VH-VL binders against q9nrl2r1430to1533. Designs and how they scored, part 302

Target 1, 104 residues: q9nrl2r1430to1533
Amino acid sequence: GGVHELSAFEQLVVELVRHDDSWPFLKLVSKIQVPDYYDIIKKPIALNIIREKVNKCEYKLASEFIDDIELMFSNCFEYNPRNTSEAKAGTRLQAFFHIQAQKL

## First folded at step 17 (VH-VL)

Design kk1 (framework fv_ficlatuzumab)
Fold by OpenDDE, second read of step 18:
Structure kk1 (fold): chain C 104 residues (1-104), chain A 123 residues (1-123), chain B 107 residues (1-107)
Amino acid sequence: as target 1 above (104 residues)
Amino acid sequence: QVQLVQPGAEVKKPGTSVKLSCKASGYTFTSYWMHWVRQAPGQGLEWIGEISPRGGTTNYNQKFQGRATLTVDKSTSTAYMELSSLRSEDTAVYYCARGTEWFSKPGLYFDYWGQGTLLTVSS
Amino acid sequence: DIVMTQSPDSLAMSLGERVTLNCKASQSVKSYVSWYQQKPGQSPKLLIYGASNRATGVPDRFSGSGSATDFTLTISSVQAEDVADYHCQQYYSYPYTFGQGTKLEIK
C-alpha cells in the first residue's frame, strides 16, 4: 500500500544518504562554487529534495520516485566527465540504488 | 591535534610485497578520506589512491595496475597500503595524508600528512 | 592523465621580494588546484586549496590564483622560512596529479 511504499522510499533515501558515495548528491550544487552548473543542468535535484518530496508524499508511484533518483544520476553524468570523483561516486551509488530499488 | 604516524623505513627485495601502516589520531578516523602519496628521490609527488575508512570505498591510480591495496582497521584507526610485485622504481617515501570529510566537496586536498615511510626496493 | 607543469624548476630570491610560482595543467581542471609547501626533510604542508583559498594557519603573504589551466602561487614578501619545494596538485579528475615541484631558495 501507499504507506508501505512511502516507508520504503524513506528507507531507501536514508540508505543512499549514508552511502560513502552520497557526497555529490546530498544537496544541490552551489552556483557559487560551480558557476556554469545551472547553465547545463536544467532540472537540478538532490537527495535532500527527494527526501522532502517523500516526506510530503509527493510520489504516488514508485516509478516517479525512481525517475527522480535517475534524474539525479543523469545530471551528475551529464555535467561531470567520467574520471571525476563525482562521476565515479555516482556510478557506484547508482549501482547500489538499482540493487536496493528491486526491493520496492 | 591531528596526527598520522608512519614507520620510518622498510627494505624489500624485488618481487616481494610490503604493507605500510598509518595510525591516525586526534580526529574521527572514519569521517575523512585517507590518501596515499609517494615521492621518489628527487622527484615530485605521486598519488596512489584513497580510501573511505567509513565504508571502505576505494579509488586507485590505475598506474599501479592493482598492485596497491588500501585497507583500514577502524578499531585501531590505522590505514594500510599494501604494494605487491615490488620493483626498484617503487623506491620512494610513502605518505599517508588525510583528505576531506566524506560528505564534503569541493576541496579534495590533503591537510595533514604522515612523516612518510621510506621504502627501499633493491636486490 | 592530467599533467601539471610547474615553472620555474628553481629560483633564488632575496628576502622581501615578491615570488611568483606557476603551474599549468594539460587540460582544464577548473579551480580544483591545491598548493603544498615541502621544507627539506619534511612532509608536504597544505597552503592553498580550490586555487585561491588559503589553508588554516597559512600566512597572509601566500596567495593563490588562476583557473582552468593556468595557476599561480604568490608570496608577496618572501621570508627565510619560505625556503622549500612547492607543489601544485589537481583534483579535478582521477588520478589526482602533482606538478614536478619548484625549489625556492633565498640568496
Scores: ipSAE 0.600, ipTM 0.885, lowest interface PAE 1.1, mean pLDDT 95
Fold by ESMFold2-Fast, scan of step 17:
Structure kk1 (fold): chain C 104 residues (1-104), chain A 123 residues (1-123), chain B 107 residues (1-107)
Amino acid sequence: as target 1 above (104 residues)
Amino acid sequence: QVQLVQPGAEVKKPGTSVKLSCKASGYTFTSYWMHWVRQAPGQGLEWIGEISPRGGTTNYNQKFQGRATLTVDKSTSTAYMELSSLRSEDTAVYYCARGTEWFSKPGLYFDYWGQGTLLTVSS
Amino acid sequence: DIVMTQSPDSLAMSLGERVTLNCKASQSVKSYVSWYQQKPGQSPKLLIYGASNRATGVPDRFSGSGSATDFTLTISSVQAEDVADYHCQQYYSYPYTFGQGTKLEIK
């Protein structure tokens, strides 16, 4: 816990948002644009929600923060076939996250 | 006024490389993806690849992987496509085209296109 | 790779007629299809993106529809300036692929 972990979480989220491959993860998937998404994905999440949870001090452990980020990637790979631009972005951004998360 | 300016023509010998330019103006260069598309004489359009000038991320059509290299120079708002090991089959008009904003799905649209550069590969 | 097949290859219409151009994907691409108009000697111009959204400045006579594997571009009342090749494109998966084009001519 504590201020140190909250600062680290915020910095990591900012780095993820700034990455070129963040576009599938910035906001929740639109039901209008992707009608079947919420039939398949039961625990939707996105970087804007994770960032809000960081700002509201809802993560008590680093593992909780990491779990939400991993859920976001897991949802991406569950919904999107590997050859889609979403899956390719997710693969690269997840690798970037794993490198950054070693600092947590 | 958004503009993408490309040189008119290039003539190259087989086995050589070419580096084609695309100078952008009238918008924030780093905010949009840039795409490269070619069209052989009398044929359809073929997507080569895309680059984000923002972070330098590239995605390629695997047909061109290892031969095509996409780069940008942010200081001059210029995109480049280098194509190596040229063959006569590479004779085509090569277009640059502006894609979506960085926060949107790449490839959703190509809203502004350069005039195209005619590359002729002949001995 | 996803193959995009357009039909017909060419079409000759009279002014004012309604024309429909078809585009079929070899597998589902959801609604991730765009349409481009290309006049001889010119660069392609965006008409429709996301299967049905008209690009800014494109006349109302152009409309797009379809989803999954079957897509159409409709010109409700064809005009002389509509003489061009029309290309469909999928951006669902890499590599993005175009159809072979449909050539529209006026009789």
Scores: ipSAE 0.774, ipTM 0.915, lowest interface PAE 0.8, mean pLDDT 93

Design kk10 (framework fv_ficlatuzumab)
Fold by ESMFold2-Fast, scan of step 17:
Structure kk10 (fold): chain C 104 residues (1-104), chain A 123 residues (1-123), chain B 107 residues (1-107)
Amino acid sequence: as target 1 above (104 residues)
Amino acid sequence: QVQLVQPGAEVKKPGTSVKLSCKASGYTFTSYWMHWVRQAPGQGLEWIGEINPRGGTTEYNQKFQGRATLTVDKSTSTAYMELSSLRSEDTAVYYCARGTEWFSKPGLYFDYWGQGTLLTVSS
Amino acid sequence: DIVMTQSPDSLAMSLGERVTLNCKASQSVKSYVSWYQQKPGQSPKLLIYGASNRATGVPDRFSGSGSATDFTLTISSVQAEDVADYHCQQYYSYPYTFGQGTKLEIK
């Protein structure tokens, strides 16, 4: 927790949002396009929700922030087969996140 | 108005390489995916690959992996597809096509297409 | 790879008739299917994306439906300008694949 950690979380979320591979993670998955998503994924999350939590100071520890980001990737890989554009984007963005998270 | 301009034709010998261009105008070049699709005479459409001009990320049809290279020049709003080790079976019309905005699922639609470049590979 | 199969290969219709074109995926592609119109010597033109969404400028007579493996493009009242090849495409899984096309002709 603290001001410095919250600033670091905001910076990291902005970097993730700006990445080419952020598109599957910007907003919650649409029920219209993917009607079975919420039957399979029990803890949905997306970057807009994580960013809102950062702005509301809801993360007390870096581990809580990291857990939410990892949940987002875990949901992606659980729902999407490996050859989908979602899974490919998730793989690349997760690798980028792991490099950036070393700063936390 | 969105426009994708491609050369009309190219003739190459087997074993050589070709670099086809696609000049975009009428929109923010870095905001949309760019796709490459070919069509052999009398045949259906075949997807080659995609590139995000924003950050340069690419994805290829495995059939073309190692032979096709997609690049962009942001300063001229031009996309390129280089195809190496050309064979007679590569004779086709090659299209560039604008994909979705970078924040949407790539491939959702190809809303604007170039006129196509007819590549003829013959000895 | 996901194989997209279109039927029929070709059909000839009278002006004003309802036309139905089919597209079947070898495995579920959710709703991630687009339809393109291609006139002889021209590039393809987007008609429908996301199985059922009409592209900008496409006449209301064109509609798309379907999900999972079975998709349909319908032209409610065929016009002379509709003579073309029609292609379906899935963008669920890499590589993106197209059907072989359906040729529409006027009697």
Scores: ipSAE 0.673, ipTM 0.882, lowest interface PAE 1.1, mean pLDDT 92

Design kk11 (framework fv_ficlatuzumab)
Fold by ESMFold2-Fast, scan of step 17:
Structure kk11 (fold): chain C 104 residues (1-104), chain A 123 residues (1-123), chain B 107 residues (1-107)
Amino acid sequence: as target 1 above (104 residues)
Amino acid sequence: QVQLVQPGAEVKKPGTSVKLSCKASGYTFTSYWMHWVRQAPGQGLEWIGEINPRGGTTYYNQKFQGRATLTVDKSTSTAYMELSSLRSEDTAVYYCARGTEWFSKPGLYFDYWGQGTLLTVSS
Amino acid sequence: DIVMTQSPDSLAMSLGERVTLNCKASQSVKSYVSWYQQKPGQSPKLLIYGASNRATGVPDRFSGSGSATDFTLTISSVQAEDVADYHCQQYYSYPYTFGQGTKLEIK
């Protein structure tokens, strides 16, 4: 059962990482570089964390995986005003994700 | 070693289009964002847009949206900016400039600039 | 659009003097400010990025500081080769915008 789901999650994360607009999402935001981030964002997440959870088989349902990806985008739009390069990248990458997630 | 080479000058009539080139060398072309910036005579710098040569993703200053088109040719490590419906107000030096690595915020710095192409738009 | 305002418009300094150039953003840009030097007839050259990081090959007499809306570029001991226009730029919000420039001249 779950073998195909794990392969699908791994493939989708790799596609997200390879996308031009992945740069705001590759790693957790640095507290040194962005000191107010963790005062605003209470559930931080990034593609490297999601990829690690996939590799450790921590997603039991496709919905759990989708929720973590959506949390990542939600955090981006919460912290970054609409006209930032982060918000624009997030908008494009989220659209790409929604197309790819139809395969899950 | 890093170089961005642009042609020296172009003269165009109003209403025409121009396609300016920027040939990159001395680094991995697809690893860095490329930006286009212009400077009208005696004026400040004005950002036109950015392109990621890796996947071709672009973003434009709204002022140039629909008139400017940024493209790349990865096989020749050349970036292009096409500007259509030229007006006399488009007379300026046009620069290409290298941004940050693709995995970083674009525009963090423009560390290398082409020498600029002077575009003159006159009848 | 975020407006970047530089001051003064121009200044003339004696060799060896400390120079301070100011740049103000119309709204917070965090630390996402770069400074460029443009000598007559030349392309801009990166001096500072991220408000305070000196670019490779830039002499240590150049330094940047500031955050949010107020930024400064300091030249600790001005040299003859520093005659140029200096531009600040924000890259926090689209479109990226530059200040009008400050012209530095030697007395």
Scores: ipSAE 0.777, ipTM 0.913, lowest interface PAE 1.0, mean pLDDT 93
Fold by OpenDDE, second read of step 18:
Structure kk11 (fold): chain C 104 residues (1-104), chain A 123 residues (1-123), chain B 107 residues (1-107)
Amino acid sequence: as target 1 above (104 residues)
Amino acid sequence: QVQLVQPGAEVKKPGTSVKLSCKASGYTFTSYWMHWVRQAPGQGLEWIGEINPRGGTTYYNQKFQGRATLTVDKSTSTAYMELSSLRSEDTAVYYCARGTEWFSKPGLYFDYWGQGTLLTVSS
Amino acid sequence: DIVMTQSPDSLAMSLGERVTLNCKASQSVKSYVSWYQQKPGQSPKLLIYGASNRATGVPDRFSGSGSATDFTLTISSVQAEDVADYHCQQYYSYPYTFGQGTKLEIK
């Protein structure tokens, strides 16, 4: 990826973070607050981690960036039942992401 | 000095609509989820829905889906709940309640409440 | 919907006694439970969140405990100003639901 692609990743992360439904995804889940989370989720990830990877230019392909974002949502849906606020937020944010990702 | 101010009472006929207001002050209006909860006479509390004043995202108790509409006016720091097709069983005190910060789980707690609006629906 | 059932429906206690209020969820809500105090003619007031965290300004005599389906609000030494209805609430899943409330009176 070039400078243009990197900028697109940065902008998309900013938009995701600013979204009303970003709250489950801003940071890694606290093991103190959710003791069993990391027993279930083996590849934890969050928007702050993805942002750091973007800033470090760790994504060479758009597919790599998309994979991490999808992993983030997958983790949410794996751990949280369908009717939880986390899952509902994830559903809406993922839909938003899919629309924005088409611009990459 | 957080305050949520609501009108005292509303009287409506069955089948009509009502729009209740909640004027917020003493904090950044767009930084916290706003919830609506009602309480029928002598009954427990019932959650109606939530809205994020920041972006306008809403979620409703399906019991009220399609009949309740939550909105906000950022310029006046006022939250609104419109309830249509009113029924006698809608008679209750309706509270607005401040939830958590926009970057937190919205249902974690309701730390400030309006004084409530008594809605009476009768023929 | 998750049903929250409180017990007892009402109780009368003497000043200084230990008060125990119970809340049972129809299914596990983990620790996502809050408690509210509602004095006569007033709006509810937050007491406990996350099952056991005391809200700001809440007296030390109030405490919350429990997990999964069984939760308890305890007043170590009940005071006259504690006369109120107490409500438990789950926020594990939509819709957020409350118990029917427990009425606490002083003898």
Scores: ipSAE 0.742, ipTM 0.910, lowest interface PAE 0.7, mean pLDDT 95

Design kk12 (framework fv_ficlatuzumab)
Fold by ESMFold2-Fast, scan of step 17:
Structure kk12 (fold): chain C 104 residues (1-104), chain A 123 residues (1-123), chain B 107 residues (1-107)
Amino acid sequence: as target 1 above (104 residues)
Amino acid sequence: QVQLVQPGAEVKKPGTSVKLSCKASGYTFTSYWMHWVRQAPGQGLEWIGHINPRGGTTNYNQKFQGRATLTVDKSTSTAYMELSSLRSEDTAVYYCARGTEWFSKPGLYFDYWGQGTLLTVSS
Amino acid sequence: DIVMTQSPDSLAMSLGERVTLNCKASQSVKSYVSWYQQKPGQSPKLLIYGASNRATGVPDRFSGSGSATDFTLTISSVQAEDVADYHCQQYYSYPYTFGQGTKLEIK
């Protein structure tokens, strides 16, 4: 909940955005491009939304921030079969996140 | 004016390795995925893999995993495909092709293709 | 692996005729299909991506349609310069796979 925690969340989101495998997670999935997505995924989220929440100081605990990031990955694996480019990107980015989150 | 320039031909013996180049120009090299595709004489196209030149992330067709290695040299805007343990069945034209921007689905389109390098593997 | 099957293997048409080329995926690939034109001795050129979007510089006579497992490339009025092999490709799942190609010839 402190200034240092907010700075750490921002830094981690920036590192995720810079990662090669961030492309499925940068913005919410388009209803036009993927019409069935919102029939399957009930709590959509993306890095741009998480970053906005960090900037507005909406995360009171590190666990809340981590939960939103994990929800993002969970949604990816729920919608996308294992061998899709989205699922492969999600697997690698999640592993990177787990390493970086140890700094929180 | 996007260009992908590849050498014309290579001849190799079975059991050796080859490293093929693809020099890009006319766009920001690190902003787009680079794909490698081969075509055996008179046959269809076969996807080998792709690389994001920005961070070096690769994905491979399992058929080539362990034999193909994709790399880039950002300073020269050049992509490379190394193929080891060559067999006669590896005789094909090898293309590099530009994919989508790194923040988009990688295979959405291959909008520009190199002219291809003919690799002949024979004893 | 997802297998892409094209039909027919080859087709001979008269100038100005409507041409339909088919591509079938062994499982659903959503709309993640591209079509490429390859003239003899040349590299492939992108025609259609996302099943139905024409690539920049592609003539209006080319159109794509389909979803899930069944896809079609249509040339509304065949020109002499359309003589080529046409390849479909799925980019839904790794590895990305191409069909065997359809050869278009003019009578």
Scores: ipSAE 0.756, ipTM 0.909, lowest interface PAE 1.1, mean pLDDT 93
Fold by OpenDDE, second read of step 18:
Structure kk12 (fold): chain C 104 residues (1-104), chain A 123 residues (1-123), chain B 107 residues (1-107)
Amino acid sequence: as target 1 above (104 residues)
Amino acid sequence: QVQLVQPGAEVKKPGTSVKLSCKASGYTFTSYWMHWVRQAPGQGLEWIGHINPRGGTTNYNQKFQGRATLTVDKSTSTAYMELSSLRSEDTAVYYCARGTEWFSKPGLYFDYWGQGTLLTVSS
Amino acid sequence: DIVMTQSPDSLAMSLGERVTLNCKASQSVKSYVSWYQQKPGQSPKLLIYGASNRATGVPDRFSGSGSATDFTLTISSVQAEDVADYHCQQYYSYPYTFGQGTKLEIK
């Protein structure tokens, strides 16, 4: 039920955060360091935000949780060209996520 | 007191392989990206690749893809770079260099360098 | 690959003079540029990262500036110990690439 799903979401976020390729996604992009980021990305999100939403039980469906994770990756690929370290990390982390998400 | 210790020199024949070591100390080995950079005589620096010692994730310069292999031994805090199918143009000083923390963008800076290993490839 | 071109290839300056080293990227690398100092027979040393951030322990006479394709490393008053090769590096995209280096000597 809901408790089981919550635990699964929590565990998956923990695994994502611990992954080698989590560094672009741990927290929101700094507007100071990347001044044009928020001109391009209109729905910013990061793992710390998703973790907070999980802790607050804001996800009623697994699909909602998955949507936020996919948004996070989508933002990365929208802003970062393919050969950037961010995009490469995102590609690997997303692949890992897709495997883990099948267990939800 | 961060230190990266590398052997002084290696001599190899063309077509052979070499595995260079880089022993790290003075910091948490698994907390920082480790980069490899080489410098041919009288030339500029060339980035080979990097590895995250935490989980072993690697990225390579495509120029070396399939020929360079980065690994780590966590128990000894040692990074390794193996280069196969050696050619004369591989003659260079090979540096290991500590990068940023694992939770940061790699490549931002290399703040500590080994003294480098001179690899000479000749028949 | 992104090509980093440094200029000049070599430079001889008098003590106390202002030194300007240039680095040009073949395409925009935003502000993802670092500078390194390499003294004869030594490994490189980090000077600047993020185009304009001075690394810890680096004298304040060193400064970096620039964005997109044009970058500059400045030594406000060159000292004898500044004799070295200077390398710029981009880390905007793989593979990370360096300039060919600029050799700085003192007259």
Scores: ipSAE 0.824, ipTM 0.929, lowest interface PAE 0.6, mean pLDDT 95

Design kk13 (framework fv_ficlatuzumab)
Fold by ESMFold2-Fast, scan of step 17:
Structure kk13 (fold): chain C 104 residues (1-104), chain A 123 residues (1-123), chain B 107 residues (1-107)
Amino acid sequence: as target 1 above (104 residues)
Amino acid sequence: QVQLVQPGAEVKKPGTSVKLSCKASGYTFTSYWMHWVRQAPGQGLEWIGQINPRGGTTNYNQKFQGRATLTVDKSTSTAYMELSSLRSEDTAVYYCARGTEWFSKPGLYFDYWGQGTLLTVSS
Amino acid sequence: DIVMTQSPDSLAMSLGERVTLNCKASQSVKSYVSWYQQKPGQSPKLLIYGASNRATGVPDRFSGSGSATDFTLTISSVQAEDVADYHCQQYYSYPYTFGQGTKLEIK
């Protein structure tokens, strides 16, 4: 059953990556560009890491995959005030994710 | 190589709408954000909004929300800004400007600008 | 909205002099500030982005610095072709806002 679930996770990650609002989430936040990020965010994650975990079959349950995606959004809203371009992108992408996740 | 071509001038009456064009060439149109900025005569620059030509996602300056509409035509690599309910205060040069690549923070820079369209709103 | 305030409004410099243009944000914008040069009758041209990064093709005499609320554009040795209006812009939060501009003239 796992193969079909992993295909679904890969498809969802690809849809997230292709979304216009994916830019804050494509890769880990740069410590050089944002020096205080890792002082505030203790469990960093990004779509490239999640995609790698999908490809290595590290998600055994859909809930584990969903938890990682939600952690990514939680980090965004914890670090970025609501009127920033990052927070606005996160709000729209999270809504898109919730709609797409219904297919899991 | 990168070029953004805008019409030179438009004259409109108060209460009407205008749709300004910005034809892009010399790069992959869907790979970069497009921004719209205006400048009233002798005044500073004012950001109107941005659109991602890839998926059509927009963000607007709330001052223009409901009056400005940003769209793109991918087949002609053309961006449009429609501004409705025109007032004399809308008299300005309107620029389109290429932003960052879609995977980068929008607004980081506007590296190429159109020559601007002078919109005159008068009775 | 974040208000960007530039100073001075205008200045006149002699060729070869060091020029400092200031830009102050009403709240912290981190390092998310760009500078644009606009010559009379022309479109703006990108000079600096991310507070301190020179855009491609911009001469070394132009440099940017600052963070949080206070930003500076420096021209180490002013040339005749530098006559222009200079605009700072924040892109930390929506809406993106520009300063009112500083006009640079040569004596």
Scores: ipSAE 0.705, ipTM 0.899, lowest interface PAE 1.1, mean pLDDT 92

Design kk14 (framework fv_ficlatuzumab)
Fold by ESMFold2-Fast, scan of step 17:
Structure kk14 (fold): chain C 104 residues (1-104), chain A 123 residues (1-123), chain B 107 residues (1-107)
Amino acid sequence: as target 1 above (104 residues)
Amino acid sequence: QVQLVQPGAEVKKPGTSVKLSCKASGYTFTSYWMHWVRQAPGQGLEWIGMINPRGGTTNYNQKFQGRATLTVDKSTSTAYMELSSLRSEDTAVYYCARGTEWFSKPGLYFDYWGQGTLLTVSS
Amino acid sequence: DIVMTQSPDSLAMSLGERVTLNCKASQSVKSYVSWYQQKPGQSPKLLIYGASNRATGVPDRFSGSGSATDFTLTISSVQAEDVADYHCQQYYSYPYTFGQGTKLEIK
């Protein structure tokens, strides 16, 4: 993709960041506070990293952008038990993302 | 100089509700989870629940689900716990405690505690 | 719910002695265990988090160890100001749960 595709990705990331359920996803999980996270999750990612990739034009296709967002949710559900506030927030934010991704 | 300030005591009648406050200072209020923990006289600590002040997301111990309501006022950096249908068994010291940053797994540990409010539920 | 069981319920030590307090989880909590010190009439104070990490400002005579289900808090040389209740807590799974506490007294 082009400039329009990158602008759409940035707009969508901004909408995700502003969503009430974005809190588990804004930054990489702290290794100090969650020491076993990086033993379990081998491909960590967060919205700030995805935004940087958008800004650096690292996504050539919408599918690559979508894959990174889905990886972020997959990591959340892999690490966090279903009854956690993180997993519940992830479920709601993922549903919101699927609706907004129709704009891509 | 993180500080969590709570009132010293509250006295309530059975069947009523109470709203306890916890005023935070010395840090960015919306960046950390706030937890509520109680301790009945001579007993251990019991976790009630937590709230993310940024978005208002809450998680409750099922024992308190439906009776406890956690809220925040971002403009005053104050957290609140409302407990309804009070019983004599609710007599305890109620603490607010700061958890981890909202972007990490919540409730990893409680690094700063309020001084506690003694709630007495009787006549 | 994960049940945290502490032992002993209470103990009395002589000044300068080595103290070991135990905490057992009913199922694996990995290393997600914290220890709190609560002096009479005061709020709990974080001593150890992540089973073995000493919190800022905590004297080096306090140390934590263990993983999975068995955890210990050690005070290498007990001092008079260490008179307190000590609580372990798991933060691996909701609801977060505490042990019943161990009371430390000086003889």
Scores: ipSAE 0.007, ipTM 0.628, lowest interface PAE 10.9, mean pLDDT 87

